# VHH binders against q9c0y8, part 15

Target 1, 316 residues: q9c0y8
Amino acid sequence: MSASHPGILHEYTERLVAFELVGKSNVTLTSNVTRSLLLFVGGLGDGLLTVPYVQELVNPLDEIGWSIVQVQTQSSYIGWGTGSLKRDDEDLHKAVDYFLHIGGADFSTRKIVLMGHSTGSQNVLYYLTQSILPNYLIAGIAQAPVSDREAAYQFNGKEKTKELVDWVKAEYLDKGLGNDVLPRSKVENFFGEVPTSANRCIDLTDVRGNDDFFSSDLSADDFAKTFGNLKEISGSTAHSQLILLMSERDEFVSPSTDKAQLLNRFRESIRPTTSNSSLSGIIPGATHNVGPKSSPEALKWLINQLITALRSFIDQ
Below, E stands for the ipSAE of ESMFold2; O stands for the ipSAE of OpenDDE; V2 stands for 0.75 times the mean of E and O plus 0.25 times the DockQ between their complexes.

## First folded at step 5 (VHH)

Design n11 (framework vhh_7xy4_2; at its last look DockQ between E and O 0.49; V2 from the best seeds 0.47)
Fold by ESMFold2-Fast, scan of step 5:
Structure n11 (fold): chain B 316 residues (1-316), chain A 122 residues (1-122)
Amino acid sequence: as target 1 above (316 residues)
Amino acid sequence: QLQLVESGGGLVQPGGSLRLSCAASGFTFSDYEMAWVRQPHGKGLEYIATISSGGGSTYYSDSVKGRFTISRDNAKNTLYLQMNSLKPEDTAMYYCARYEVTWSGGRKYDYKGQGTQVTVSS
């Protein structure tokens, strides 16, 4: 639906913006009152205001002293097809650095939680596993963590997906053409209108590609390399918490996948064990984006779970 | 099963009119943006018109703007294209298309129908 949204548009780096929605308190991150923030990154095709439940989080978060900010990255909208998790990670670090230092707030007291939707879940897990965090970031939340590779298997067919992977490797990667955009006629059934590089295609669709974190056919050793490798916060022995929120009716997860068992496999792989949040779970009746076709309780459950998590991080 | 069935094409003289219909089934028609696209013999697909899910917004390519009108009847799951002032250049196979979002969030046209042939001859 078309709507107007009150907020502040932040330029966190050259050419990239982040949008802070303003709640009923009218307190913002540019105010002299120190607020903690939930920094939200969407999935493939997402940008500002494209994930509707984010708007529903504004006032519940505001009531507990938190702001919500949506980040535009180079990968927003159709930019993801020529991107990478590494490029996204660089953009997210710039956003985190910006929000620790804006306004009259004491930077030492500001807390940040990074939340991802869909492939934003890969962004969150990648962020928490690559490097010691230069700034204070206390938790990552992954909503609808799903396998892009297994989604391709479901919607395009497993053999057609493997055929695409083999073709891209032979005609592009083996020839050093990983950054070249694939012909639309070859990949339109997978990526639509989005210009997609050979590297990006492989990252999303190949077994153990750079984005392949959540596939049900991955081994315990595969999960140990991601979930088992959460980095510490700089200047501390503490580690960020990881909260995994799967959608019960996720249309991008095969009906043959036991979501509860898969979630348990992810959780059991988390190291250090103190980062394994008891708040991880399955959102009852939720579609992938907790949208209109979800059960009526799904959005309320998500809101309550997030508020419970954020309260726990401020020692309430 | 998802299906689009185009009809209403035929042979007309320049300056004539035709009304195309597309009967949709197997999905919630009122939830989707729809389009008409055409393909002249031996040429690529040309996008000609779109309509929003509720029918309140329309777009036309410059080649048909002012001559063609796209409309929909959500109660009947039917898409229409009223074609006026037809020209020989309008000769093509016409397809009803649904905007489809891939698992990756990319958008494409879903040409599921057999099409309906429009021939404009002098």
Scores: ipSAE 0.476, ipTM 0.791, lowest interface PAE 1.3, mean pLDDT 90
Fold by OpenDDE, look of step 6:
Structure n11 (fold): chain B 316 residues (1-316), chain A 122 residues (1-122)
Amino acid sequence: as target 1 above (316 residues)
Amino acid sequence: QLQLVESGGGLVQPGGSLRLSCAASGFTFSDYEMAWVRQPHGKGLEYIATISSGGGSTYYSDSVKGRFTISRDNAKNTLYLQMNSLKPEDTAMYYCARYEVTWSGGRKYDYKGQGTQVTVSS
């Protein structure tokens, strides 16, 4: 059912906004320099309030001195089709900069945790590892980190995916046409109505494409280049914490995949080891987005895990 | 086997009303976003209304907004379109369509019924 949500709409850069959900205390980032925030970015197709559990986080976080902010990037909704992790990272850095300072705050008084859902997890990892821009996150949370490539294998077929990749490379990339949008008639089964560039298609579906962080067939060396390469927090020798939260019933992960083992492979690759949070885990009974088909305990588990994590980052 | 069967079309005068129904079978109706699309004679398909799987969200094209109402009864596996204040330009074949979401979150309608003809004429 449709509902209204109290909050503050922030223009954090030209033509882009973020929505701060306001809890029962009515405390906001603008009015309190010591208020910290969970900056939330969705996955492919997501925008504001498209991930069901976000609204359920508002009051629990509010009670412990944290706001939740949903950010719109250029990739929000159908924008991802012509986007890139690099572009997303630029948007997210603008958001982080804006929210770090509003109300007269700075890194000493306000902490920011970036939480990504689904492909938002690639954003989190990219921010913490591959970005050439300064890192101002105390932690990153990847919720439901899944391989888009393997999702394509699962839903469209491995061979068909490879055929697509080969075709796109031959007809577009090899010709310098990476920014061209692919014909819908050729890619609709993969991307639906979303206009998708050749580059973006390859990012998502090619082996070791730019978005290929979480595939189960990647090597230890592959993981070392991502999980094993966390950046220092700007102005510090400290590193951000990385928390990985997989969904036990994630429909985008193959049933043949041992999620616990895969999670351990990710965690074991995290460098420095001090960034490997003990709070990483599998959300029990949770579908991909912890939605209504999840077990009743899934959301509660997620909330409690987040509260525990967020309390650990500030003096609470 | 997946099936969508539209009904309720007919001839109506301008300003009149019609209620279309679509009976769904062969799939879990409540799991899918549904839509009404229409095709005027000699023209392409036009999206006019969609409704979320649970019925909590509806979307309309500007051409029908304020006049048409999409609804559903998941217990009956039925989609509805209440059409009020009908105009001659609403004359078209009306189809019930099922939307599906790809792994990437993109949407498409993958199946539509045989349609029901709506004719608005004085």
Scores: ipSAE 0.481, ipTM 0.850, lowest interface PAE 0.7, mean pLDDT 95
Fold by ESMFold2, look of step 6:
Structure n11 (fold): chain B 316 residues (1-316), chain A 122 residues (1-122)
Amino acid sequence: as target 1 above (316 residues)
Amino acid sequence: QLQLVESGGGLVQPGGSLRLSCAASGFTFSDYEMAWVRQPHGKGLEYIATISSGGGSTYYSDSVKGRFTISRDNAKNTLYLQMNSLKPEDTAMYYCARYEVTWSGGRKYDYKGQGTQVTVSS
């Protein structure tokens, strides 16, 4: 909407920043130790303001005492091509630790929710189920939890994707060259201009690659190892809530995929079952990032779901 | 289905001029940024000029800046490249390309045409 956006740029660790957007109240995380936050991480190619609904959340969240903070990681913009979910997770934990304590706050009153869009949803699920680092999130929200592998199948072809995977394994991984950047000519139709390592390509496009959490052809056993493994909030016996928000008109999900059925399969795998939020759902009329081609009701529905969730976490 | 058909290439003497055309079909041409790319024999592709969807913004590589002009006619679904002061180094196959974003968010220019050969020689 606006060319300028009021806020505070936080350096949460060396050379990495997060932007706290400031609402009409002018209250900030530094100025109010009881104020909670929605920490937002985008998907592949994303950075500040690239996901259009983030700025629309500022004032609704401000009204209930929440800041929205957009985090940049080493993977933001084109950095993802040589990164990993593990590296992202380390960055996100540094951001959570910073915001948890800024202004003298602690987790007894300041709540943190991590929300991811697209592959940021893999960041959320990784944080809550795979990370070896302490968990201080009251909830994770995954908006558009889409399979990268199945997107590659849809747009590049299943056999072309398998051929690329086999070639990368043979020419790079089997030779100990997993960190090497692949020739652009081999991967341009998958990753465009983004320098992409052999390991990253495999993470995104191989069956059960490290990012492969949301593919519709995964088994219940596969989902049990991820969705079924939410860890406790550190210093507590409670677990984070997990909210899954699919976009009804998501252009990166095959038309043949029954989104409601897939969402139910994810939700039925969540353990502990008390972490399976009833606020999960399908955003009506929404495109992948709930952008301008979405129906007008999409953004309103998203805001209402988020406000409902965030209020409930303060009352916990 | 996306179709890009290049024409207007040929043999020209150094210092000469050519005008390349690219006829586009199978997509809404006016919605897309377009580019000219070239491939000298035995070498990789060079992205030499781009033009925004409405035609208001252009960019040129240093190798052609000041000599080449990219333009478009959205009513005719046609992209153009006016090439002046041609040098032997401009000898290449020339392709028009549509800007595309892959499912991973990566950017590329999609070039599927046959290309048109430009040869600058005495």
Scores: ipSAE 0.434, ipTM 0.778, lowest interface PAE 1.7, mean pLDDT 92
ESMFold2 (binder alone), look of step 6: mean pLDDT 82; pTM 0.817

Design n12 (framework vhh_7xy4_2)
Fold by ESMFold2-Fast, scan of step 5:
Structure n12 (fold): chain B 316 residues (1-316), chain A 122 residues (1-122)
Amino acid sequence: as target 1 above (316 residues)
Amino acid sequence: QLQLVESGGGLVQPGGSLRLSCAASGFTFSDYEMAWVRQPHGKGLEYIATISSGGGSTYYSDSVKGRFTISRDNAKNTLYLQMNSLKPEDTAMYYCARYERTWSGGYTYDYKGQGTQVTVSS
């Protein structure tokens, strides 16, 4: 089914856009009324409107005075294969900076929450840990944080994944060819039609690669480098809260993984401890994207959890 | 146990027609997007057509659009490719493929059969 969506397409930097969906109030971030926003970044293969639950968030958020914005980065759709978390972070900082300065924005009242889906969860955690955060980015939400490396183990086999990593290191990284696109015939079972650089392949599939934040075989010291290193907000000693929402029936997480135990290990590593949100949890009956194959209650649970979180950030 | 068995290939003159069939077994056929791919002699695999799990959506490569029609019969676990107005450039081994979403969000074929040879010459 094709559909029309009312909204504003924002050009936040050269060649990159963010789409603000408009709710029933018809109030936008360009209005003279200051609104807080949830800035949403998708996972691998995602772009505008590709994660179905985002449309379902528009009116619930609008009712509490929040806008939802989906950001397009250079990594959207198939662009991620030649990208990096660092490049994504640069794009997200430009988007955040743009939204801090448009419409009736007032730094003392506008709050920004960065929400990621799937590898968007890596984007969120990376953003919160690399440098002092922009004014009033008060929380990150990671929905379906999953290990890409362990997904590769599950779907392609652990030994085949390790063979790929070894081959890419020997034939590309050791030769200074990290930015070269790998031959599709060697990697199509991992990445399909997506042009994938040697660096990006290693980032996703190697042990402790640059994207490897969520693997169940990582140590407490590994988690301390990410979850243990949330940065302060510019002009404040406050730190952003991190909310982790895992999907109970996530098809990209091995059935052998104890999700509750893994979530507890992530949360135990969060520093400062005040950034460890009690709203973190497992979405009952949810598939990876909280999609049609989820239990009927899963989407309502997610919406209620997000509304509870967003209300708490402005009413504290 | 999982099998895809292609049939219907052969020698045909330019401008002729062939209908390829693929019998699927060992999995729930109606749950999967299916594809036809081909490999010309001395070249790589070329995507030709895909069809959604329910048969309602199809996509074709530019080289065959308007000449080939992909279809499926979920009750018979069978995929079809109707090939019309055949050209010498259509000469290739044709494979039925089960199309899978990769964990990384791309799409690739998970499994392909032995293939059926199509030769277009006068």
Scores: ipSAE 0.354, ipTM 0.711, lowest interface PAE 1.6, mean pLDDT 90

Design n2 (framework vhh_7d4b_2)
Fold by ESMFold2-Fast, scan of step 5:
Structure n2 (fold): chain B 316 residues (1-316), chain A 120 residues (1-120)
Amino acid sequence: as target 1 above (316 residues)
Amino acid sequence: QVQLVESGGGVVQPGRSLRLSCAASGFTFSKYAMGWYRQAPGKQRELVASITSSGGSTNYADSVKGRFTISRDNSKNTMYLQMNSLKPEDTAVYYCATEPYFWSGEKDYWGQGTQVTVSS
């Protein structure tokens, strides 16, 4: 649908932007009022405003002194097919650095929470595990953390997905052609029109590929490498907090998967244990993107959970 | 306004053939993978066959392999299902639909369905 949205378009680095939605207060991150922010990163195929609930978060966050900012990365829209979690992480660090230094952030009470949707959940977990975190980046929120590999099994078939993986390894990776774009005719049933490199295909669809954080067949040792490795915040002995919010009716998760059990396995792996947020849970009646096909209660639950989390961080 | 309109259904005897057509309008047909689904009495909807956006790759349910052929003509915004050697077990309402990629989210578009009955 066509619509206009008031806000500020921030150029956080050359060619990349972030859009700050402005609420009823008209207070912005560029104003003299110190304001904390939720920095939102979407999933595969997402860009500005493509995740329906983001617009619904603006005024509830505004009421508690928080802004919401959607970040564009090189992976936005169709760019993800030639990308990587590492490249996304580099873009996200530039965005976080920009927002830490806008206005009076260096001398303020500003806090940053990084929130991801879908593969944005991998971006969040990756960011929180790679190095000592920037000052004031205090938490990550993963909404609809799902296995892309198991989604491919569901939509394309497990055997066909494994055949693709084997073919890409033999014809590309074993030959040092990992950065080459795969022929559309061979992969369009997985990736459509999106130019997809051999490396990106393997990252998403192979067992223990670089993006394979959330699959139900992964071991406790696999989860220990991600959930078990949350980093300290620069200038502090505190560690980041992680909140995991799974969608009850997620169409990308097999109906045979026990989501509550899987969420418990993720949470049991979180280290340090103090980073394991009690606000993690399953969004009742939610589809993958908490969109129009969700139960009416799903969006209200998500908003309430996020407001509860963000309010708790102001007193930290 | 998006529309998918199925045609070609009917009543046929076992061993006969039918060809279903799905005419698409209101979206860029050539950019979407497409599928045929069916819902038999007392059963859930199941995928019968799918075809990629270019027509370069196809997929079939085991129950129809060797009997059914899916095809498309992007210049006419139309998808087809050629159903040969029809069995009573093929009796169902047949739906055409856009096919999601694993990254694309919820399925977007469905037709209203066309009845296929295989009986003597």
Scores: ipSAE 0.093, ipTM 0.471, lowest interface PAE 4.3, mean pLDDT 88

Design n3 (framework vhh_7d4b_2)
Fold by ESMFold2-Fast, scan of step 5:
Structure n3 (fold): chain B 316 residues (1-316), chain A 120 residues (1-120)
Amino acid sequence: as target 1 above (316 residues)
Amino acid sequence: QVQLVESGGGVVQPGRSLRLSCAASGFTFSRYAMGWYRQAPGKQRELVASITKSGGSTNYADSVKGRFTISRDNSKNTMYLQMNSLKPEDTAVYYCATEPTFWSGESDYWGQGTQVTVSS
């Protein structure tokens, strides 16, 4: 509800901000001591303070010398409907570059972990697989990686979703109108009141659309193009680790989907094999956003898993 | 105080009908898309049916399509689920909920649920 949060609001580029929550130590990313960073990106509809567990991570991370920063991108709140993974990636690179050079200082040795929630998981995988990785980015964490396409099948029906895809292709993409906003009356059932472009609709709802990384009906060859394509850290032979944390009670994953089997398929596709973190798993009793309707153990499990991961990256 | 109160559940034989009602208070009902969810013991909650703000469009899970009908009356702040041709597989606790507009996790508001049991 209503609350005040101590922190620093960073302007990392024109019109976009990142909010650093300050823990009990009052140590910040601008301190003389180089502090490690967990950079958090939300899912569709998210912005600052919208994912409940982020606030709960502040003090546990502070105790081990890590700060958590929530990044606002052009896709935050309702902006995602006219966005793309490519545009999000550009914003994330600007945020990362900002935190390496805060106030003109040299923080190039700062350790950075990129963590995504929901469609933020697609942002993490995109960043690690189809972008140049700087030496500072040591891991990606995907929390609640979910197929938006299969969620649309579940909530709107598979046939209705395919009819929408076919209509958008015929009436917009085939006519070079991919950037046009679709009539609200046509897409309200899928995306509510969010202005949604033809391109964005297809990215989310079509088979092998640009966002379609996590669907259970994808082949091993499909997963090889994403999970199998983790890029080297620039100037090194090392690769970032990828940690996948699925929610056991995720309401956006079909009841017919075996989550443990699907997680196993993702993990088996990760290349190089050394990037396949043993800390990947299923968060017991967790809803999609590890929110109040989760089992009481879910949040503590998530916090413990993250602290274990972040501690393992210190002094390496 | 925000409340969603379900009613109309019960025990019925296969092939019979039930009508569930969801009474909303404490928020502007007409601004929310609404849905009916169900949860059988040991299973996760699943969406059964949803309806847009105006009631002009509806969506159904494949398992209930052609048997269930969702409707709403914004003047009465009430949503309904007409369940026809009930099957043993429909046995679950049925929940009234606001529908997420974005893929942001949980619906803003949930009811306490009403039990539907279909048994021979």
Scores: ipSAE 0.017, ipTM 0.372, lowest interface PAE 6.8, mean pLDDT 87

